# Ledger of designs, part 27: miniprotein binders against p40896

Target 1, 331 residues: p40896
Amino acid sequence: MLMPKSVALLRIRYTLEAALARGFTTVRDCGGAEGFLKAEIRQGSLNGPRLITCGHAISQTGGHGDLRSGALPASAFDSCSCHFGQVGVVADGVPECYKAAREEFRRGADFIKIMGGGGVASPTDKISNKQFCDDEIKALVDVANSYHTYVTAHAYTAEAIQNCIKLGVKGIEHGNLLDERTAELMAELGCYLTPTLVTYKVMGSDQFSAFLGPENSRKNTEVLYKGIDAMKIAQKKKVKICFGSDLLGPLYGYQTQEFRIRGKVQTTQEILLSATVTPAEMNGLGDKLGQIKPGFIADLLMMKSNPLDDITILDEPESNILFVMKEGRIY
Below, E stands for the ipSAE of ESMFold2; O stands for the ipSAE of OpenDDE; V2 stands for 0.75 times the mean of E and O plus 0.25 times the DockQ between their complexes.

## First folded at step 16 (miniprotein)

Design Y4 (at its last look DockQ between E and O 0.07; V2 from the best seeds 0.00; counts 0 for: pae E 13.0 > 1.5, pTM E .428 < .8, other shape alone 5.789 > 2.5, unsure alone 55.873 < 70, end hemmed in, 0.5% free, placed apart)
Fold by ESMFold2, look of step 16:
Structure Y4 (fold): chain B 331 residues (1-331), chain A 111 residues (1-111)
Amino acid sequence: as target 1 above (331 residues)
Amino acid sequence: SVMVYVEFPEDITDLEEIKELLRKLAEELAKKLKEGKWVIANGELITGDLEAKTVAVVVIENGRIKIVKSVTLEKPTNDAEEIYKEAKELLEKLYDGRPVRYIIVAVSDLE
């Protein structure tokens, strides 16, 4: 459901502070965190992770980022009237795509997020839907390239992924239905995959199954079982893998369970790389973040035990993190 | 985020005092990282950018941090398991398997 801006702002503050306490010193937000939040964190008036933001995710009418119900007029909740915390904006056609992407960069975005395929939680699309025409994707990529950054795309199916990366999209969010041919292409093109397995596990659990509606429960079930296999395929084909959780609303606290889930299919080194070096590289920060080296930003966790011996201690941050340092400051 | 591991023997006496020592170490790390002197990597993930040439053991004795000994590797490595193995062999040599609190440091450039 849509939330008033004042309540959404209070919740994003708590979410950011909690994420920092759980050890996330840098977070890439794929919709909802606007550029002014970065300034508030830099000034110290808001405690939280360093933010890498897209502002709003860009969607076509009826796409995954379009949260309007099918009963609302087409003009409802358009980009000029979005609530604070609104995850997406709508753009149809090449000129609107240019304008939408440029507007996000004007507002402080670091990259562009688009909906390249259908989703689980949106009211008007199916997981198998292709989103955006090729010319629209090219337009969004062209704008991102002109700002020396990238486009990342929400996509589940092999077909949606291939369409996006062939048109110059650098990143794929989720990718649960990835096949071997698509993984080979992603590796060849140097694309990044950000799996988000925890969100499907948590939403499919007995505790949270009522959170989804019946149609979204069916979509969630389809992607839940295939996501682990897709990650194994991606790892086998040496796709660059980043760490992500994509947790909806009140579920943010479960983000560290992603470490535990990945422990079943990746080595501890692979998991740590996916949360540090690889995402820093994706965002052009590989010479500043993600490693402990001279000249790098002092983002550190001090752990009670060695995560190389047992990655699951990262899923127990309250028991295992002794302190969190961001930019040399202990939190 | 980036992580550092510290192994504690089961006979540890005061975890809150150890947290304070680790806080001071983290502040010294932040200072040295900014100055480009050397990098601590106890349990740290080592990637293609960091090829460790020296593995050192930093021991915590009587509430104090002491750099005890280092080994210069014939071939630089970014393999965390190799670095961990070298550090453990060094600890065994120095302490003959006695429990000790320590931090492993891997450095690509000491000087």
Scores: ipSAE 0.000, ipTM 0.259, lowest interface PAE 13.0, mean pLDDT 70
Fold by OpenDDE base, look of step 16:
Structure Y4 (fold): chain B 331 residues (1-331), chain A 111 residues (1-111)
Amino acid sequence: as target 1 above (331 residues)
Amino acid sequence: SVMVYVEFPEDITDLEEIKELLRKLAEELAKKLKEGKWVIANGELITGDLEAKTVAVVVIENGRIKIVKSVTLEKPTNDAEEIYKEAKELLEKLYDGRPVRYIIVAVSDLE
């Protein structure tokens, strides 16, 4: 669901402050966050986690980033302004992919997000779809490489994942339907997996049964129970795993439940690494973030108890976090 | 749980800078500590049935971790005041005698 830009702007302060209060000192946005937010946070006019942003997720027509109803005409995209403040932009063909990626970088993107397969929240695609042709993905990867950064892809199926990573995509978002062979290849290529288990759990709950339409609910159900298996497979094959939530709109408050869910599959240490060291490395910040070392940015959580003893403590930040330190400042 | 001990010079008043330094410190200490046992902030025991033999002291300056030092106590203690005192003295020395505003003590066995 696309929130109007105006509404998003009204809520963004609260959303960012709340995320920080939950202990997230750095957040990677994989679609929608505008680059100006980073400047506001750095300047202190806005309190929130440090943001790593891609701008708009780049998608093909009818892809996961194309949230247009099938009833809307193609002309709905004739104005580039229609994508402002939305999650995705549409690019078809190599020239448009070049342009789209370059535009995101011009606007201050740190990396590129692409829709490499079908999704749950989009109305017009199937999870089983591969999205983008090989030349389009390669084009996006080439542009990202020229800016010395990476492409990450939304992809669920083994096929979509393999297609992306063979073409130089360095991150996979979700990956719920990966198999052992895919996980092996991811590990071999040094690809990062960012599972987002909590989003499916929350969206599939009775409380939010109306959040998804019937088709999206069906798709959600398909991936909900596979995500945990994908995590097990990925761990078995020693895939680099990042922490993620992929919660939309009012669901951001459930970010910390990802810790609880992952506790069923990962050790506490593995979970913590996925939320600190590994994502820092993925984003080229491994020498600055994610560790308590001299020269590193001072991002610290002061907690009432040791999360190593019980990972669920991190799912109750309001009770367990005394304060959050970001870059030496206590919030 | 990785408890991070962070001391800030009194002249560092930027709460945001302190928070970031503490996070990074916590993350790094977490990697070094097998078992986190206590957290002391500004001389107050936040949690601790933990007898700590080794305390990690983290100094944050200008939003960055400046020093991470482990202090081995002569004997394991769960006395927060003792740990705080030792940490404070260490930090003050590390900051060339400047008073430290915040002391966060994480006690864990360092790996």
Scores: ipSAE 0.234, ipTM 0.638, lowest interface PAE 0.9, mean pLDDT 81
ESMFold2 (binder alone), look of step 16: mean pLDDT 56; pTM 0.510

Design Y5 (at its last look DockQ between E and O 0.01; V2 from the best seeds 0.00; counts 0 for: pae E 4.2 > 1.5, pTM E .743 < .8, other shape alone 5.37 > 2.5, placed apart)
Fold by ESMFold2, look of step 16:
Structure Y5 (fold): chain B 331 residues (1-331), chain A 105 residues (1-105)
Amino acid sequence: as target 1 above (331 residues)
Amino acid sequence: GSEVMVYVEFPEDITDLEEIKELLRKLAEELAKKLKEKGLEAKTVAVVVIENGRIKIVKSVTLEKPTNDAEEIYKEAKELLEKLYDGRPVRYIIVAVSGIFDGSE
């Protein structure tokens, strides 16, 4: 799960270039992407997507963020748990939460990521655990509001989600056990949901599950099925939905399979909006990115055929993308 | 059951089997260290080859007795690698263990 920092840094270049080649011109990283990567991409010394970053994910002592992988496959405006080096920071209590959030903004973060519940990939975290106290969440939200941005939270259960959004958290990563009442509240509060179904499909698949063991495979499959149901509920209740994948680093090639999975729940137009307009709005970039309009940044894909007719062509980017344009440059 | 996974990416694709084996030794040492730190042992060793971010092939073996010994893990991973290596360049290789037992007491 952890690896030498020199090896992790070498992965960054390949992962970023591959994500851009698969058509992801902007990626939101939910932990671990370092500010110097933004500068290197901006300067042209690295080919990669535009990065929107939180720096380190913030968790309580012993939380899921202490055990995260350092890989970064990521999708456009996606929630991603692929990380580099010192991925998570621990903050216990209100003063530490203030300091941790302010430090991430000082280092160039665009938003704050927190752990609102346990993960599936960690054998010691329970999916139902509430990680932060209410005053800690409020402190993190207060700091983010003072920077005119937002907090997004890793949360699976309806109860964890409600506690977060009632305290001012604007984004929910994963949300696999969302129920109708919680979806109604999310829509009412204008919150964003970023499902990440492909990671559970891959981790629970027969191909990958042979060495993970049947118990972990079963858990991932259960989370996948519940996540599909949760996304149906969210769509029906008009929750704002963003595109995400949350893949372990070596598995980043599966990130485009999320398009195919979502085809079982959303229309092709809804899927395309979830990967473009909606995440641009979430990140305060709705007047610059996510649409083809005069005055918008020239991020474009030329496709061999129309994804509105068949969304699955986005899961076959080598065969279907003719070129990727980012900021007017073809890659 | 639980799993422990360690992996490495090469900056370039590697075709030299002896170089891949040396990296495999380092991975086995890291796995063994993690198991020992937690007082754990594992009964299954797996090697996974990944190509273009997707699983290409998985090979595993289940041992008669659980282990946390780096040389034993390396030996099994090396044998699996020799069975699955086809001469094509490799960028990602994963060494993983499962079938976790508490080795304390």
Scores: ipSAE 0.224, ipTM 0.628, lowest interface PAE 4.2, mean pLDDT 77
Fold by OpenDDE base, look of step 16:
Structure Y5 (fold): chain B 331 residues (1-331), chain A 105 residues (1-105)
Amino acid sequence: as target 1 above (331 residues)
Amino acid sequence: GSEVMVYVEFPEDITDLEEIKELLRKLAEELAKKLKEKGLEAKTVAVVVIENGRIKIVKSVTLEKPTNDAEEIYKEAKELLEKLYDGRPVRYIIVAVSGIFDGSE
């Protein structure tokens, strides 16, 4: 969703503080968060989770990151404009991909996000679309590698996932339509899957039925029921799984429901690992975050009950979290 | 089953081990009280010490016999602290008495 920069800036403090209060001490943003926010959080001028950011998701023309209506001319969007609330930038061809990725790194990105397939929220693409040519993905991966980091891709279909990971993409966002073979390949290549089940659940609810237009609602319905199956397959094949929510705009408050949803597929321990150890490792922070060990950053939740006994308590943070500690400071 | 934890934040960084021990005793007493209120016994005592935003010490010991006795909890916590504390400033001490640190982190 496109949100005016001004509105985004007005809400960002609340959004970040609320996420922290819900127990998230580190958050990875896969499109939209500007790099300057990290500095503000580190300096203490802004309270929130530690941010890992990609800047803009990089997309082809007409891809999932291209939110222009089909009626708009090509000139309607300056792809070079950094607008908070703009999820994506458009890059076509190897030179533009190089430039786009380098620009995100110049602006302080920690990793690269690409749109490797069609999505739900975009107006002009189909979920079944494979996005980017091989040389474009390779170009993006090469740049990310030169910065000693990774590329993650938005991808739903087995085809899109396989195409990305064979070219060196290390993360898959969503993956709702993966099959067993794809999961096997992901496990073999050490690719990380970040399911985001809650976003589909919320967007498909009666309360938010108008959140998506008719076409996007149809697409949402298509992937909603596949997400649980995808999780089961991924788990079975021992894919590395990260915690994610992918909630947009006013829906951020539902992020903890992902714990409850995953409880149907994963053990409590698996879920907790997906929200601590595994994502830390994915982001090169496995020696600093995600564990209660000497030398690690003191990110802790003080809780009234043990989440290992009931994962759903993490979906009720107001009732169950006594305090959140991030880097030794209680919030 | 519910885990019981208590914590203390020092007004300022403390290096005095005896002062830390005294606070630890109070934590143990509070913890024991909470355990009794809930009808629980501690099976594991864990101590976490935080310094400069980082975990300095984390150690746990499984008790031979479950207990809700403050002195026993304190004894175990004290031993862990004395063994591992190196005299650097400490801001936080957390004491837990359940399986929260039993390799699940």
Scores: ipSAE 0.416, ipTM 0.736, lowest interface PAE 0.9, mean pLDDT 87
ESMFold2 (binder alone), look of step 16: mean pLDDT 76; pTM 0.742

Design Y6 (at its last look DockQ between E and O 0.01; V2 from the best seeds 0.00; counts 0 for: pae E 5.0 > 1.5, pTM O .666 < .8, other shape alone 10.15 > 2.5, unsure alone 69.042 < 70, placed apart)
Fold by OpenDDE base, look of step 16:
Structure Y6 (fold): chain B 331 residues (1-331), chain A 109 residues (1-109)
Amino acid sequence: as target 1 above (331 residues)
Amino acid sequence: GSEVMVYVEFPEDITDLEEIKELLRKLAEELAKKLKEKGLEAKTVAVVVIENGRIKIVKSVTLEKPTNDAEEIYKEAKELLEKLYDGRPVRYIIVAVSGRIFDGLVTKG
């Protein structure tokens, strides 16, 4: 999963162009994308979706954003510019949380991503772990609020989700182990859930069986089957739902499979809203993006058929998309 | 009934907003008339302009009978636009009928 920054930079053009070609005119990155990419896209030096970025995901030591092997000493991190080019940065305690969040904003972040619980792809944490203390999360939320934006959290368990959202976190990434009570609370607080079902499906496939180590594979299996149920619960409780994929490295090409997976639990209309109106609202763009309406940004897909008739056509963009319009420009 | 949306990009030399509005008005009205004459009536014909990357709906005309012949609508709209632009190139024209998008003209520019 870890690649050198140089290699990532070499591939970024292709990744961005491919995402746009698949019909994504705006993409939110929840860890790793550097702010300079937004400027390059705006200037036209890169062709790609409009980017909304958090910079690095902020994590505690040993958290989901800390990808260091448990065998490495703490001192190894101090000497290594290893923070640069990783998905996450480590911050422990309120002062470090303040600093970390402010640094991401200084570098051009649009929002803050935190690791509020354990993950699948991290080597040293458990899914059941609640990450960060309350004061740390509150610190991160306070900084984000001062910039008039939001915090979103990686969180799987009901406990981790509830802890984050009670402290002012406005987004939950994944949420695969949420319960009805948690979903009710999310709806009440106006929190956004971004399910990422395709990532688990792909990582759990035979083709990518070696992508995860044994422990991470076990964790992946655990959350895969729960994710569909969590989606149904969230939908039932009228949680605001965004479209997401959370695909890493070579897996980006599978982004559109999320449409097919969601087709089993959401209506076509609900899916389309999750990929347009709802994420626009989450990112403060509800009056500018996600609708064909006067004054809105001209992001359009020209397609051979209507996705309302069959949502799966969006999973076959190469055959079904004639062109993509982003901000009035055809690509 | 069918709703027809015609998305238009104006030539770069047409920058006056009032001129654009008038052109779009004429387009919508003439298109509606032609559709009616051909028996291809739509519930609504709306002409949309994209300006500076943003959408502007400028004119709509309500018709009595629905149609779904997007190809014919596209041809008529194209001809009208070419006439209105006095032979100047059209970057693109997109026709949507009742939520379905028809293949439009896309030119390089």
Scores: ipSAE 0.315, ipTM 0.667, lowest interface PAE 0.9, mean pLDDT 84
Fold by ESMFold2, look of step 16:
Structure Y6 (fold): chain B 331 residues (1-331), chain A 109 residues (1-109)
Amino acid sequence: as target 1 above (331 residues)
Amino acid sequence: GSEVMVYVEFPEDITDLEEIKELLRKLAEELAKKLKEKGLEAKTVAVVVIENGRIKIVKSVTLEKPTNDAEEIYKEAKELLEKLYDGRPVRYIIVAVSGRIFDGLVTKG
């Protein structure tokens, strides 16, 4: 009764419009966005960023993406985004992995998301654990290759990352415990890293310390600082880095704070590339998106000042963005 | 500890306190159901004011006696709301229970 379909659809529209207003003309969703949303945005029925989607994240029983009845409560109005609802599906064994991945592509997925290691919010798994056996990961990669796309994996530890990328996984989400050897391997294999530092900063902040509890607050703070160190290692080793946030839905306003956090460890040029050129390349769109050049899609931000001089203006979009253009249309 | 939370987003900003209270009652009922299903009781109740997707203020209370009763949760959430309410439009209400808050929203578009 608290989740009428009509209210859920209006919430989705608000969230999409807000992301576009903050300057995000293309968003890659790693769980929960259904394929029909892409069509509605393309047709103009919904205003929002261009979506690149995986459908549901795929995990083993008890893994991070296994949010069935032993996990976090679902959000009241989450019908196609899974911050509090089901963001994943469970597949155990090679045949189930084939089926799960093919089902996501049937539903319109652009890529496959898997859980390669536990997260800080996992109800049954720790951040140091791997989720899938090697043959299961290989099966998921084989399916993605047959659709001419990629697998990206949630993974924190060096061991989990190495196992995934050696089996053909192209991207790593989070990667907070990355070491130098693993970064060297990622660079050698042409893999992409998408850090998501802002979510740990927000959850570890003074605003939440009294309510998060000391152990969870310590864990988020530890994960944040290790993630910053991992980003420094990745930069040094020339790993391809993409921009990401991984915020709980209600906290969407902190999304742009990721720019400010990265400003402490990356050059302004590196940050801008991570939010434009690099993710476009990862998704096979490097000749159409991510740059202002003849023949590219007209996705533009008009700013009051130059972000190359001060990256923090991107964390103040209400004050600094004059307009957002997506595919030549001003929003 | 374990954390349980629910929230609701309105299609339009709501300023009517009685309408907001009715939604709080429904959220408290959902929270109580989830707590009972998990075999848990609430130790804290929190209400959060959000503006443009960012936290502006958090109000919470630690209960004298843990509970999984919807009416008790609603009473505490309502009292927190009444302390926070200043006539501002509301887009999100979240009631978070147990010893932790992962998520809380009241927003203005």
Scores: ipSAE 0.142, ipTM 0.530, lowest interface PAE 5.0, mean pLDDT 73
ESMFold2 (binder alone), look of step 16: mean pLDDT 69; pTM 0.678

## First folded at step 17 (miniprotein)

Design V1 (at its last look DockQ between E and O 0.59; V2 from the best seeds 0.00; counts 0 for: pae E 1.9 > 1.5, SAP 70.473 > 70)
Fold by OpenDDE base, look of step 19:
Formats: structure tokens, C-alpha cells, sequence
Structure V1 (fold): chain B 331 residues (1-331), chain A 101 residues (1-101)
């Protein structure tokens, strides 16, 4: 979304502080957060979770990361002026993909996010679209590999997911329309799935009925009810699952509702694993984060009640969290 | 399983082991009270030492018998404390019991 940089910065500060207060001591951003934020958090100028960032999600023209109106020519938009606060950048062809990925790394990205298929919030693509050609995805993967990190892809359909993971993509965001065969392949290849069920639920609610236009609302409805099934399939096939929310703007406050939603499909232990150990492993931090063990970073939640008794307690952080400790500091 | 926790935040960091032990005793008493109220018993006592933002030590002892007795809880906690404390300032003391398998 396009907004003034000043406004974006103010919102980012609030969002980061709020996320930490909700108990998230580490957050992976899959599009929009710039690398400099990590330094500011480390230095203490910003209070927030530790950030793992990709910078901008890389998308083809007309892809899920391309939010330009289809009614306007490309020249109507300045691709350079709106990077701050933007979710995505556009890259077409192998050379541009190389450049785009390298630019994100130059700016401090920890991994690469790509739009591997159509999305809900983008105006000009279909969910059924497979985005990027094979050589483009391979190019992005090759660059990420050279930096010894991974590519994760936004993808809903089995086709898009399979296409990405066969080309070396190590993460799938959403995956709402995966099938059993796809899940098997994901498990086999060690691919991580990050469901984001809460975003669909919230965007589809009456409270936010105006958040999506008619077409996007239709697409949202299409994937909303499939997400639970996808989770079940993924669990059945032993896919590595991470916790995710994928909320935008005013919806950030609903992050913890993902715990409640997942409680219908996953055990409490599985959910907690998805929010600690598994994502730490995915990001090469399995020896530092996600466990209370010697040598690990001291990220702890002190709670009034045990989430193992009721996972929905994690959806009530204001009433349940006594302290959030990040790296030994209580906030 | 259920978790019961008590804690104290000290206005100023404390380095005196005897003072820390006394605080720990009080926390054990409070914990024991809460355990009894909930019909729970402690099965394990654990100490976590944090240094420079990282976990330095995690040690636990399984109790011979589950208990909600303050003195028994304190005894085990005290022994771990005496073994592990290195004289660093302590600002927070947390005592938690979880009945998890």
C-alpha cells in the first residue's frame, strides 16, 4: 500500500511494539520491512521483536506483488519512489530477477520472498495463475543459495507450490489449495509451510468488509475455507509448519487469533512448535531460538495461565502475559 | 498440564545469597499455597540462569515425591541456587511448577 514514509514509520513503530507486547519476540516479515529496522531494534531505538526480513517480495509484472491498477500504463507508476512500505517489487526475466534478489540482500535481507502464484489482495491476477517462469524462479533460488539462505514463495495452488519447490524454493506461504501429493512432496523435500488463516478470516469479516474490493473478496472467500483442509493435509503428511498471520495495516492486532484458529486443527504442542522451534530451524537459528536451553537467546513469555491447557490463552495476551522477555530484557 | 508461577521483582538488584534464599523461601510459600488451592503438586524444580541475554544454565531436579509443601520445594530450590549462583545481581526471581508429562 502506498503511504507517506513518515506515516509508514509511525505505523511500523506501533506495529513492532504491539507485536512484542503480544508475545512475539521474533517476527519474520515476508514483504515490506526494510533491513534497517533490524539495526534500529538491535540498537534499542525501536522496541519490537527481532526481525527476519526479505525486504520486498519479488513479483512478475501483473503478479501478486504488483498492485498497480490494470487500467493504467506502467509509466504511470514510479517503481523507485515507493519502495518504502511497499510489499513487493517487480522483476521480469532472469537478469532482473538476479538484480532484484541481490538488491534485497544488499539492503539487508535474510531471505528472499517471491510471488509464485496469484493472490487475494492483488487486483490483476487470478489465484490459479502460476507466476514466474521456471528460469526466473531458478534465478532467484540461485541467488539466495549463493547467500546460503532460502526462497519462500507465496503460492496457493498445488501446481504453483510444486513448481516452486521443485525448483528449490524452501518455503511456501499460505498453500491453501495444496493436495495430498503436494504435501507429500513438501515433506519429502523438507519444505516449510506457513499457513496464514487469520488474514482470510479477518478480511472476510463484517468489520472489514470494505477492506477488499469485490474481486478480492471473491478470491478471499475461495481460499478461506480451504485453508483448514490444507492444514489437515499438511499435518497428515508431516509437513514442517510455521506460524504465520499475514495481516496488513489495521489488521495487525489480530495476530494472535491464528492460535485460536489453529487450535481446531493442530494440537497445542504442534502450534507451539510451529511458533518456536520450526521457524527457528527454517531461518537457520535452530541453535539459538525457540527453546529454553543453555546457549539459546533468552526469549521468554511469563504468563498467568498455561497455554497447554488452552491454546486460546495465547489469543488473550493482554490478560495473560505478565512479562515478555527478549534477549534477557523484560519489556 | 497446569503451570503455577510466582515471582518477585526486586526494587534493586541483590547479590547477597542469603537474602536471595530468603526471597526464594517466601516465593516457595506462595507457590505452595497456590498449588494447594489448585490441587496440584510440584514434581520438578528447575533453575534457569540468564546471562547477557542468553540462557546460561538450565538445571532441574525431579522430586522424590510430588509435593505442595513449601519447605520441600524450598529445599530443592535452595540447593540448586547454592550450586549455581555465581554472585551476580538478581533482579527477578521466578518460581514455576508445571505438571506436564
Amino acid sequence: as target 1 above (331 residues)
Amino acid sequence: GSTVMVYVELPEPVTDLEEIKELLRKLAEELAKKLKEKGLEAKEVAVVVIEDGRIKIVKSVTLEKPTNDAEEIYKEAKELLEKLYDGRPVKYIFVAVSDLE
Scores: ipSAE 0.455, ipTM 0.746, lowest interface PAE 0.8, mean pLDDT 89
Fold by ESMFold2, look of step 20:
Structure V1 (fold): chain B 331 residues (1-331), chain A 101 residues (1-101)
Amino acid sequence: as target 1 above (331 residues)
Amino acid sequence: GSTVMVYVELPEPVTDLEEIKELLRKLAEELAKKLKEKGLEAKEVAVVVIEDGRIKIVKSVTLEKPTNDAEEIYKEAKELLEKLYDGRPVKYIFVAVSDLE
């Protein structure tokens, strides 16, 4: 996402304000939102959701978080003036992993995001690729533990997921090719899964398939058809499930469609818990956020009707949200 | 079932219990009007009070019989508030009814 810093900042502001307007009073960002944005939102100089951030996602050279084209030299990541607002940082080997994770915490990260497997949208990796060696993942987990927090990993395949969680990774983003044995292991280890089904539905449509290159279109098609099945498996095996959307670039406006898609496999109660109680617990905020209880932070949506009766009203926020309250202030 | 809710935002935080009770009466009147327009009655009344960015009071009561009468709603909301109000400033007051029939 190589663009001028001023354009990147404007897009981040717009994205944050729009997410708040859609009813997201707290978001966990898995790449691209630097820690200083939390202070700007807290101070009111920027309207947006409360942020839980990793800063930059950490990737190996050529991995999913390495968004350089294959034609750029490795030194292109050394140009700080061109990379503000980018979603990833490259680290190879144990010492670089220590340094990269520590740098993100120094900049205000709440957790570490890594690329544990290949992705759909990147130009240089394949879904079947493993990312990082075991020692590198262990190093990243060790750093996160020293800061009393966690590592979450991008991973699609059962093999990538198992490798990550066996090494102490606590969260899995996406997980579209999850199998039953892997879901059992996730549940046993108390791991969290954050499916992001909407991005594959939208990107696989005829309207948006040209957004991807040919290889990325093939990868996206593979994960699109498996995503619903993986969610059913995760639910059956009682994996802790959080709500996410992972939309790319101009597609961010489709975020609320995730509520509707989840209605195919979860009850309305399960969907609401996945967007409130469960992610609050994952991030150590279960005694402050995610419920309407005395002493909790006043993050509230006033709805035209009850989402427990019809979850799809959350996919129509302009028609169904009467106001958004965050920290007791109506926006 | 659905929930019907009304609220007021106070320009300045308020600590005067009698002023708060009068606001509850107005909210109950508005709520009863909304219920009657929908042809509904409620069996649960709830109060939510917010100050300083936090929820200070959240409490409900289940009624012996459904109602859409403003005075009955006000009485129940007032009793909830009186039992729980601790004298600290109030910024928002919400009154909700649920268990609609």
Scores: ipSAE 0.443, ipTM 0.764, lowest interface PAE 1.9, mean pLDDT 81
ESMFold2, look of step 17: ipSAE 0.345; ipTM 0.736
ESMFold2 (binder alone), look of step 17: mean pLDDT 81; pTM 0.802
OpenDDE base, look of step 17: ipSAE 0.398; ipTM 0.708
ESMFold2, look of step 19: ipSAE 0.419; ipTM 0.762
ESMFold2 (binder alone), look of step 19: mean pLDDT 80; pTM 0.803
ESMFold2 (binder alone), look of step 20: mean pLDDT 81; pTM 0.805
OpenDDE base, look of step 20: ipSAE 0.388; ipTM 0.704

